# VHH binders against F-box/kelch-repeat protein At4g38940, part 38

Target 1, 370 residues: F-box/kelch-repeat protein At4g38940, of Arabidopsis thaliana (Mouse-ear cress) (q9svj9)
Amino acid sequence: MSSPIIIRAPKKQPPEPPCLISLLPEEIVVDIVARVPRCYYPTLSQVSRRFRSLVASPEIYKRRSFFGCTEQCLYIAISKDQTSDIHWFTLCRKPNGQQFSGTTASDHRLVHIPTLPPMPMHGSYVGIGSNIFVMGGFCNWKITSSVSLIDCRTHTAQTLPNMPKAVAFPVTELIDRKIYVIGGSDTLSPMKSPSRIMMVYDTDTEMWQLRARPDWEAGKKWFSSVVIGGKIYMRTYHNSFVCDPNDTSCDRDEVLHSKEWWSACVIDDVLYYYDVRENCLRAYDPKQRAWGVVKGFEGLLPVACKWSKTVSYTGGKLVLFLQKTEKTEIWCAEIAVERREGGEIWGKVEWCNVVLSGNFHIMDCVAVVL
Below, E stands for the ipSAE of ESMFold2; O stands for the ipSAE of OpenDDE; V2 stands for 0.75 times the mean of E and O plus 0.25 times the DockQ between their complexes.

## First folded at step 12 (VHH; framework vhh_7z1x_3)

Design i4 (from f6 with Y110W; at its last look DockQ between E and O 0.41; V2 from the best seeds 0.00; counts 0 for: pae E 3.8 > 2, grease 24.5 > 24.2)
Fold by ESMFold2, look of step 12:
Structure i4 (fold): chain B 370 residues (1-370), chain A 124 residues (1-124)
Amino acid sequence: as target 1 above (370 residues)
Amino acid sequence: QVQLVETGGGLVQPGGSLRLSCTASGFTFSDYMMNWVRQAPGKGLEWLSSISGSGRSTSYADSVKGRFTISRDNAKNTLYLQMNSLQPDDTAVYFCARGPDYSDLWYEEWFQHWGQGTQVTVSS
């Protein structure tokens, strides 16, 4: 082609009107967003690159704390379709007392976090501040000593130095800024070979220690634990114990063991777990050394469930996850508990509905503050 | 009550192929992930491959990736391992193993149910 191409300037399209948020000083935008409930941040991140960066920034979370707008957010480790790893989900909750026109009270859902990679199953999952430590467990049937730290502000993960030993199925508790990883197994043999170790991570020094394991029913698998008053309440199949990790002492508690408690949580120094066999929420008060049944919600929860998980929640509440036998639905209920004048504990179901459908299994629930 | 029976092992030349089968009974096969593991003489257990309950997700150890293929037929309650390009260091007893029941709060074992194994020997 020897002929030149004559190029005319195109007509300018009218400029888009500026977004009103773009007209505000950055500090004002930050303060507005800081007051928005965390469950709406994924929506904000889709509005623009500016909001995507903003909702992930440390500044937003500093301002939320400054305004007293922090929230306890629940993160759920879920195995999908019987795989050998977990994926992270969040519980998306509507703000208390607020409803948008045309919305329903049942708009609570578990939402997958696609930016987090699959992580090991049956490890330790501990929430500290806005972060989750994921320690040990197995993936593709390899038991690991690896440690990942999830930043729940950004939904990113980073690798931290390994634990001294690889374990899966430990019990794990946070006491006074130290993470205690107790027991577990370091083999895939069908032979029963529970680990007899205790590892302690000091979150201030960022260092691991191996400690001499107290003689806590050696050679047995530990199934469940909670922390009450700086002591670890934990159980094997055979006994329940109250252990002081600083004193290596460990006392049997026959009353605690009289119920087969599992996946319990603690509210105001009372242990709660949901008994799926008897369809009741049980409470153990260690000061009274007594079990009771939480009253006030007969027939309000799904029955014939095969497992349950409980998580403490602010305001004297717990969150309960349930799966019915032979169903693919995961149910969730929020229950407010209170002790009444007779010493009995009463509960009120704030809401209860299906939050996830499909072939999913909940491995653990972790609370963080955002 | 749960039973797993491996078949298809034998003697094969280096570079050869074998197809292992594992027939399952006593449980709802499609509800569980399934695994192949092996144990060479005098060695510990080595995980090789896993397949999800639906069969849609698979994973492999680096030592067998690209050479072995796991599959399942949920209508026939059968797990398979197609083994190609076999080398002498693949000589082992091969086991199929059922994945854990995630709802069984009281299990004490990683592989609560697995078979007697089938011997694979790779030799000239």
Scores: ipSAE 0.320, ipTM 0.681, lowest interface PAE 3.8, mean pLDDT 82
Fold by OpenDDE, look of step 12:
Order: sequence, then structure tokens, then C-alpha cells
Structure i4 (fold): chain B 370 residues (1-370), chain A 124 residues (1-124)
Amino acid sequence: as target 1 above (370 residues)
Amino acid sequence: QVQLVETGGGLVQPGGSLRLSCTASGFTFSDYMMNWVRQAPGKGLEWLSSISGSGRSTSYADSVKGRFTISRDNAKNTLYLQMNSLQPDDTAVYFCARGPDYSDLWYEEWFQHWGQGTQVTVSS
């Protein structure tokens, strides 16, 4: 007697409360939403299906552009539970730092983007305009040459043609609308860079080029890279290099290497990284070939952190992610940096709070314009 | 100190089954991805399987897919590997390896923590 599979009738979704905004012409609603900061779009999407559809529409972003309401947004690649995949989050920041006095909970948070699937770890992640290129990486202990393009406006991903070579852990930089993917691993031994190949993707022609880099230090892990003045600054455990992507030579920079810089960012041609051991923000000026410490915010940031990540943000600001040794909290700070007369760099922490709790690890951060 | 102790290895005939266990101590077991790897004589380390900290996500090498099953009991701080349809080529020392922490990412090797291993021999 086969028990009848009671197909439970799909629970009628409760009628959406009549949103007064529904009475407005669509064009007006679009104009209103276009002027709302992007950080509120996740919230808006929870209000109604209409808003959800609107904030995900290409039209709203056209309108934003038309009104000059474009914003730089940060997308964070995060490993959850130490899986081999990354998940994408976005930083939702409350504008104007107005701490609503009453709720102890920081209004700043990392918000998961569930519409984006898990993607390979330790690949190349590059932001161009409103898009993120996800190239190569490691998944299920396999290295891939896959390329995905994320549209951050709609939070959708499409597959592009593969890279010429599968690689993980490369140095990846964007220079003059070309993506340079240099070195990396093509073996099951991660954290090494045996490759001496440079792949160059031209975003205009949408074509890949292969170049040999015999000057590339192979066999070692690259910890960090940044671009300053069209040159790539890179670091291994043993050496720091300044490379012209158009040249086959890299110059060793001992002064640069004198500090253990990693996960660095660039603001106004100065390299910044947070030294978790010394609890200070360090700045390297390539022109002066000197390290300095950013002044003005001592004691304002969490201590006993195991790693840091810096990302350049709009308006001479950087975003700093910190994780404490206890691994339960990811902190984020926004820091405004300014060079003063005499060459000293000063920093002001605008806000600092926990933005994500749980077993998460930030793998990378990408800036896009939306 | 991180400690991993593998057990359950032995001699088995082709087509046979074994269940390996790995007992973990010295860290919060549930916070880490765990892995099984093996090393056959004269060969390098081969990754076999991974399981997320929560146990919700698993992955397998093609060489063992469909034959091996990874599982974990977080309450017991124990990792398991059920091995079915064993073949002579599966003869190796099997290791339990903890997934990398952030600090481990600075090293050239993916796995920094593993046990002494347990010998699995598949022979008629």
C-alpha cells in the first residue's frame, strides 16, 4: 500500500504588503533608487520583489551613471569553513559614519552574495568597471584555467573562454586595461610559483597573449603585489622586485624588502600595508625608497591579529581587514591617509568594527565601480 | 600542539574494505577542513579526500571517487575514511592532514600538520 505522497500545495506566499511606492511611476522609482547608495541595495531587495528586481536591473546602473551616482564598491572573496572554494561578499557600509547611538551592532558588515556560486580559490581576481574577472585557481585539488566574469550590477556570473594555461597563486595585476597573470603553480603543490609564463589578457580585444618571463623567480610563493607607476612591485619570502611588465628584467629592491609587506595597497603612488606584529600601518614611498609609519591612529585598531588585508578605496582612503588570532571575528577599518608638509603620512580611522563573525577567511578583495 | 593519530590500517585482499580513523587533538577540530592523503612507495603525496569543518562538504580525487568515503565526528574529534573495493594500487601509508590555517599559507607546502600515518597493504 504505497502511502500517497501528499504533495503539499506550495504555501501561498503571503501577499506582499502594499508598498506605497508601488503607486509611483516606474521612472520615478528608478530615479529615486538610482540615488540611493549601493550599500543599501541589499536592504532594498528585502523590501519587495519590485525593489529586488530593480536593484538587480541594468537600468538602475545606467541611471546611476547618468546622475553621477557611481560608487566604488568592495567585493570580498571569502573562504568559509576552510573549503577549497571562495564565496563572494560585499562590504555594506553605512554612509557618513553616523553611528546610530542605540544599537551596539555596527552598521558595517560583509554581506554574502548568494546568487554567485562558489568559485576556485587562489585564482586571479580583477575588477574592471562593474565586473570582476575570476581566472584560474584551485578547486578540489585541481588547478583550472577557467574564466568567469561576474557582473556586480546583477550579481551574475558568466563563463568566458579559458586562459591559455591553468594556474593558481599567480601574481595578477591590471595595467592599462590589460590583465597580467604572471607565474603561479600548475602543480598540486600549492604555494609555489614554478611557472615563468606571463599571460596577458587584453580587455579591449578580449584576447590572451603568452609571454615568457625568464627573469621571473620561480619556485617560490609570491606574497604580495601592487602596481605603482606602471610597474609591478612583488614580494617573495626572499626578495622584493620591481618589474616592468614590458621589460624582461626585474630589479631587486632591498629597501622594499626590509619590511615584510603583504596584502598591500597603493594610494597616491605610496604602498601601504598593515604590520600585525608591530600594530602599525607602514608606508613605502618608491620615489624616496623609504619606509615610514603612518601616524595618528595608534591604539585605535584591534591587537593580536594574525593577518591583515588592505585595499585602496576612494578619496585617499584605505580599507583594512584584520582577523584576530582567535579566528572568530573579522574586523574592518576605514582609514583616511594624507601626506602632510614635510613628507609625513598621517592616518585617521573613520570607523573600525567587526564586519563578519564565524569561521571565515578573506582570500582577496576587489574594488569595482557601480 | 596539533596531534593527529591515524589507525585502522592493515593487510587486506583485493576487493576488500578498510576503515581508517584519525584522532585529532591540540586544536578546535570542527574549525578545520580535514584531509586524507597517501604516499605509496617511491611516489609523492597524493591527495585523496577532503571534508569541511562542518562535514557538509566533501571532495574526492578521481582515483578514489566512488570507492572511498570521508566522514567526521566532531564530537569525538575523529576523522574517518571508509575504503571499499581496495586495489593493489591503493597500497600506501595513509595520513590524516589538517587543512591549512592562515599561518600555514606562508609555507610552500599545503599541509603542515599530519600524523604518523597508517600502513595499508592490499595484496592477495
Scores: ipSAE 0.246, ipTM 0.649, lowest interface PAE 2.3, mean pLDDT 87
ESMFold2 (binder alone), look of step 12: mean pLDDT 82; pTM 0.830

Design i5 (from f6 with D104L L105F; at its last look DockQ between E and O 0.69; V2 from the best seeds 0.00; counts 0 for: pae E 4.8 > 2, SAP .678 > .668)
Fold by ESMFold2, look of step 12:
Structure i5 (fold): chain B 370 residues (1-370), chain A 124 residues (1-124)
Amino acid sequence: as target 1 above (370 residues)
Amino acid sequence: QVQLVETGGGLVQPGGSLRLSCTASGFTFSDYMMNWVRQAPGKGLEWLSSISGSGRSTSYADSVKGRFTISRDNAKNTLYLQMNSLQPDDTAVYFCARGPDYSLFWYEEYFQHWGQGTQVTVSS
């Protein structure tokens, strides 16, 4: 059965009634919004032009700081559908999350930020204050030296002057207001990587310095790094090192290298990474030069995962991302760690659930303060 | 084992068209970005085009944009390159290449899996 096609003008909608909050003095509205968790700001921006302007204003972020309501917010660089670009997501952690029978469920999820353009993958992604530096990377077989700065308050991006060299696949660390972009490659072959090359961006002077480090292994790809006590702990496939970024000192650490650590984080000078092959959270204490296994959460996390990433969080906590083998789910858990009497480190899973489903892969996680 | 087989090459006159195919086996085809690259006589490899696993995102090198179209049929495990308005400078061996496993990238080299190639010759 079919009807004739009738094209008519859209029906006029009645005016929406005013919201009670729109009648409040501006300073009261600002104080209310400043106390709202950042994960709700995208929703607020869709309510009205007033709220859209307000959540992007410098005044809101000044008020959040004044009230002690700033948050460490996680931004996640994700490859979607195996494309050559990354897209930005944020971890939305809602207060008083919902719970389901038989699980500790929450309303936490990864939320896409559609106002940010796609950006090169396998670059350096560094959070400083409320901003993210996106440096270098790869798209369409071309490695770039481009630098973009994301303003996480407005979710907008601007182009900054280039790095001295084009690189992809570096390791990157922030120490004492300087960004260290280490190694990487200007080609798709890791055998040609500039493993002895370090680019240093001084955020105070806004100037780059290119350094050669002849004390480093030539031609090796750096896979992982963390910062502990102002020193860079990093590894190639064959060795792990403890290096002072400001001089030539670089020591091998055979005990650190005895585990295939990757995508690690640091809490209270202890390195943590999740071993997906053994399904355990491992901890390395550099003072004792010893590995241990974090206790207290066996059976609470998904098993048979192919990928993991840990990110340190305020209050002795870490956030763990996991992807199960042969599944399209990304899981996320928040784990509080503590050292108990006797020196063992114990973990408590505060929540754990699926935060994103589909053909997505995490490239990096960046923390900012909003 | 991963296998990629290109077909559809041959001799064509300037201004002509060819359609290349790449049949994939040994992996879940729809999980991977696929690429076309070529190597002209005496020259290095040149990337031409990429297509996402779902087929919804495509990209092209400037030298072929508007003339070449990449596509895929995930039900047939086949990648295609439609080549129009061919010129003598398009003469090359054309390869299909699988993108890396992004979930295990640190274990695999980028563009590790390639076909054997198919010859395209554009001459009068």
Scores: ipSAE 0.164, ipTM 0.577, lowest interface PAE 4.8, mean pLDDT 81
Fold by OpenDDE, look of step 12:
Structure i5 (fold): chain B 370 residues (1-370), chain A 124 residues (1-124)
Amino acid sequence: as target 1 above (370 residues)
Amino acid sequence: QVQLVETGGGLVQPGGSLRLSCTASGFTFSDYMMNWVRQAPGKGLEWLSSISGSGRSTSYADSVKGRFTISRDNAKNTLYLQMNSLQPDDTAVYFCARGPDYSLFWYEEYFQHWGQGTQVTVSS
């Protein structure tokens, strides 16, 4: 007696309440939405199907550009629930930092982007315009050469031609519309031996080039890098180097290496990283070849953190992510930095709060313009 | 010290089933992704399956998808692999491997801890 497969009739979605906005000409609606900050788009997408479609349309972004409403947006690669893949989140920030004093709930949060599939971990992630290049990494016990392009306007991903070599854990930087993928591992175990290959992707020609790096230190894994003045600053446990991508030689910088800089960012040709051990924001000036401590915000940030990540933001600001050693919560702070007369750098914390709770780990942060 | 001990291996006929267990100690079991990998004679390591720390997410290699099921009991610090419809090609040493510690940003090894393995032989 074959039990009748009760095909449950698709639950008729309740009629969407008549949105008054539906009475407006589409052009007007587009103009209105184009002027809304991007951080509200997730919320708008929950209001109606029409809004959902609109905020995902290429048209809205053309209109934003036309009105000069483009914004820098942060996309965060996160490992969720201790998986081997990264998931993408975006930082939703309330523009008018008016901390309404009374509501304990931080208006700033990391929002998951479910339309983007899980992607390889420990790859290269680079933002160019409104797109993110995802290159290489580790998945399913393999190192991949795969390349995906994320359109952050639509939150869709497409596959591009593979890199010339499969690589995980590389140093990746963007200089003059060229993506430099430097070193990394091409073996599963041990992951200690860096590649001596530099791959260069020209975004204009959409072609890869391979360059040998004989100056690469064998067995020395790179784990931090930034770009200042067209040069790549890189760090291993043993040394820090300043490299001209057009040169075959790198210069050792002992002063730079005197601090354990990692997950650093650059603002106005100064390198910043947060020292979780000393609970301070450090700044390195390549011109002066000196380290300093950013003043003005002592005691305002969470302490006893196990890691930090900094990313440059618009207007002389940086975003700082922190995770406490004993807690699963991720903190985020926006810090405005300014150089004052005499060369001192001062910082002002504009906001600091928990942006994500749970078993999450930030793997990288990418800035795009939308 | 991190310890992983695999059990449950043995001789089974084609089409048979086995359940492997891995008992973990020396770390907070629920905080880590766990994996099953195998090594057949003369072959390299093959990834089979992964399960997230919470047990909510699982993944499988195409070679075992639909036949193998990974699960975990965090209260018992134990990882399981249910293997059904075993084939001669499944003959291998099976290892339990702990996933990476993501608190460490610079990884020297993606998987740092392995057990001694348990032998699975599928033979008529």
Scores: ipSAE 0.324, ipTM 0.698, lowest interface PAE 2.0, mean pLDDT 86
ESMFold2 (binder alone), look of step 12: mean pLDDT 83; pTM 0.839

Design i6 (from f6 with S103V; at its last look DockQ between E and O 0.30; V2 from the best seeds 0.00; counts 0 for: pae E 7.2 > 2, grease 25.7 > 24.2)
Fold by ESMFold2, look of step 12:
Structure i6 (fold): chain B 370 residues (1-370), chain A 124 residues (1-124)
Amino acid sequence: as target 1 above (370 residues)
Amino acid sequence: QVQLVETGGGLVQPGGSLRLSCTASGFTFSDYMMNWVRQAPGKGLEWLSSISGSGRSTSYADSVKGRFTISRDNAKNTLYLQMNSLQPDDTAVYFCARGPDYVDLWYEEYFQHWGQGTQVTVSS
């Protein structure tokens, strides 16, 4: 009967010469990687175990901040097949000013983050620094008060203390390091139960406080909000409001409501949203109490879209997600805006392409700093 | 254009079982979460159960958990509710409701598309 034999043998291939970067001192390698745009970090993590460890380290993000190389990165909450959960994706796109390589029009895409667990749908999603707060929504098809914190540097999640009340479909805004969660529903009833509450999380003290909602129009679903000048601009189907959370005042604004603004963002104190019915980007300037149309867009964006989502991005830019009617493709455009002499606002589409295909629905977009 | 038709209601003795069906047309059935909702005499609407578009995820109200089972057949555009251990307080009109669309979520109501309902009566 033969015994198994264990023989150690050298590798048959000659050793590959070291890459020149592996010969550099560790401190120099760290400084080089810290200056690389974040969109290339997944690629770096595939090069070696060393680089995988490096791009996930807190040290890299500290050095990025020290060198002034931080970036706003977009995280997108996406539902597939209406599965009652959301999954997190990130927008992988080229940095501004980088030359194109080849003829690829589709080098921007939404990339799933598989290390994050599925999370509640129709909750609140707030980016603060390098983290995302995920609050409320549906958990196992019940409305929850749960809070999760995503560390976008490591793509890990942890549970935090619950909100005082469970809600879905709230309006959520960050003002002066406080998170305001307003309205929403505590049931999935076809007749929505009114939420008469506002919950405030102080990120410095890490404590929640429950407040009565200051709004006259009770029992309505809030669809959109933005913050301008420390005030919350909010929309229901019937009315738009300007609310000062410190003064508990809420004033109706008929001019703001004259447009069906959904999924808006703010750049330089101007509210922007994309009107899919008229195929135009609209701007609301609160100082003038007037709507305008952003110029410079003729023929550059997909038409006949059924919905849009907007999010502010660094340097006077916004990112716009669109889906064509009766199509499964999600389009994304990056648009730079500027106010010119005479008060007109002009836009330039920096790129526009399909970033995801399939039965996907974007629930929210969150910007973080990495 | 969206149409939902419930069938399978009727009179059942306490402790009995009943299976409801909802036939859908006018939309791509597998793209939508589907729901069962009921209205007892003199009461408001009560959500009972939901099932994801693919059928992989389900949820139930506490009042029916363990007794009712939601399912769907996407090839037949049909939603089902198997109801076991029925009691008199389960007497209601039962409705099939389509989950929201992103466009429909711009409206005030989470559920905008309903069937006509089917009566379930549980009595000796």
Scores: ipSAE 0.020, ipTM 0.452, lowest interface PAE 7.2, mean pLDDT 80
Fold by OpenDDE, look of step 12:
Structure i6 (fold): chain B 370 residues (1-370), chain A 124 residues (1-124)
Amino acid sequence: as target 1 above (370 residues)
Amino acid sequence: QVQLVETGGGLVQPGGSLRLSCTASGFTFSDYMMNWVRQAPGKGLEWLSSISGSGRSTSYADSVKGRFTISRDNAKNTLYLQMNSLQPDDTAVYFCARGPDYVDLWYEEYFQHWGQGTQVTVSS
């Protein structure tokens, strides 16, 4: 006597309470939402289907642009549980630092974007406007030449034509609307077989160009890179170089190499990275060819960290991610930097708190404008 | 010290099944991605499957997809590989390999820690 599988009728979702906002003309609602900081969009999306649709619409971003409400947003590529792919998160920060007094829980957090699928790890990630280019990388123990374009306005991804060559672990930089994908590995041994190929994607023509770079050091992994004044600053374990992408020659910079700069960012033509060993923010001035330490925030950041990541933010600020050696917590700090009279650089920590807990690893951070 | 011990290998006929086990010690097992790799005679290392620390995410090589299943018991610090529909080409030494400490710190080799391996022979 086979017991009838009572297919329980899908519980009719209770009618969404009539949102008073539903009584407003759509144009007015769009205007209101367009003026709301994007960090609140996830929250808005939970209020109603209408809001969910609106915040995901291209229209709202047109309106934001029209009102001059565009803002820089950070998207973070994260590996979860040491998977072979990355997931995308966005930094949601509360505007104006108003610490709501009562709840010890920091309002700043990394929020997962579930509408974006997992993507290859150790690829090239570049933000242009409201889009992120995801190029190449490693997945399922294969190196790929795949290219995906993420629209950060809608949190959707589309497939673009492949790169000319499959590559992982490259140096990737954006200069004058051209994406430079330099070096990397076309094997499962990123440290042994660096590519001496530079691929250049012209965002205007949507075409790839291949260039040989025989001047690049063979057999070494690139650790970090930044762009200052149209030149690429890059570091291997052995050397740091300053390269003009249009030139076949790179200049070795010993002063730059005197510090183990990693995951650096640039603000006002100064290179910044956080030294986790010394618990200090270091600054390199290419004009002076000198390293300095940013003053003013000693003791305000977590110590005993195993890695750091910096990204430039708007208004002379940088965002710093830290992970403690013994903990799975990811800390984030926003730091305002300013150069004072005499050439000293000072920093002010605006906030610092845990933004993500669990077995996560930040692989990259991309800034977009939305 | 990180230790990985593979067991469960043996002789099996074509079409047969085996279940491999890997017992881990010397580290927090649940914090690491675990992998199965194999090495056939005269061939290089071949990646077969990976499983995330939590066990929620799995991946497979095309060569074993649909036939092999990776799983883990974090309470027992044990990794498993269920192998079905074995073929002569599956003859190899099978290794359990721990993922790197940091995904971004890829050393020269993807895997720093693996066991002694267990022999799997598929023969009529």
Scores: ipSAE 0.048, ipTM 0.533, lowest interface PAE 4.4, mean pLDDT 85
ESMFold2 (binder alone), look of step 12: mean pLDDT 82; pTM 0.837

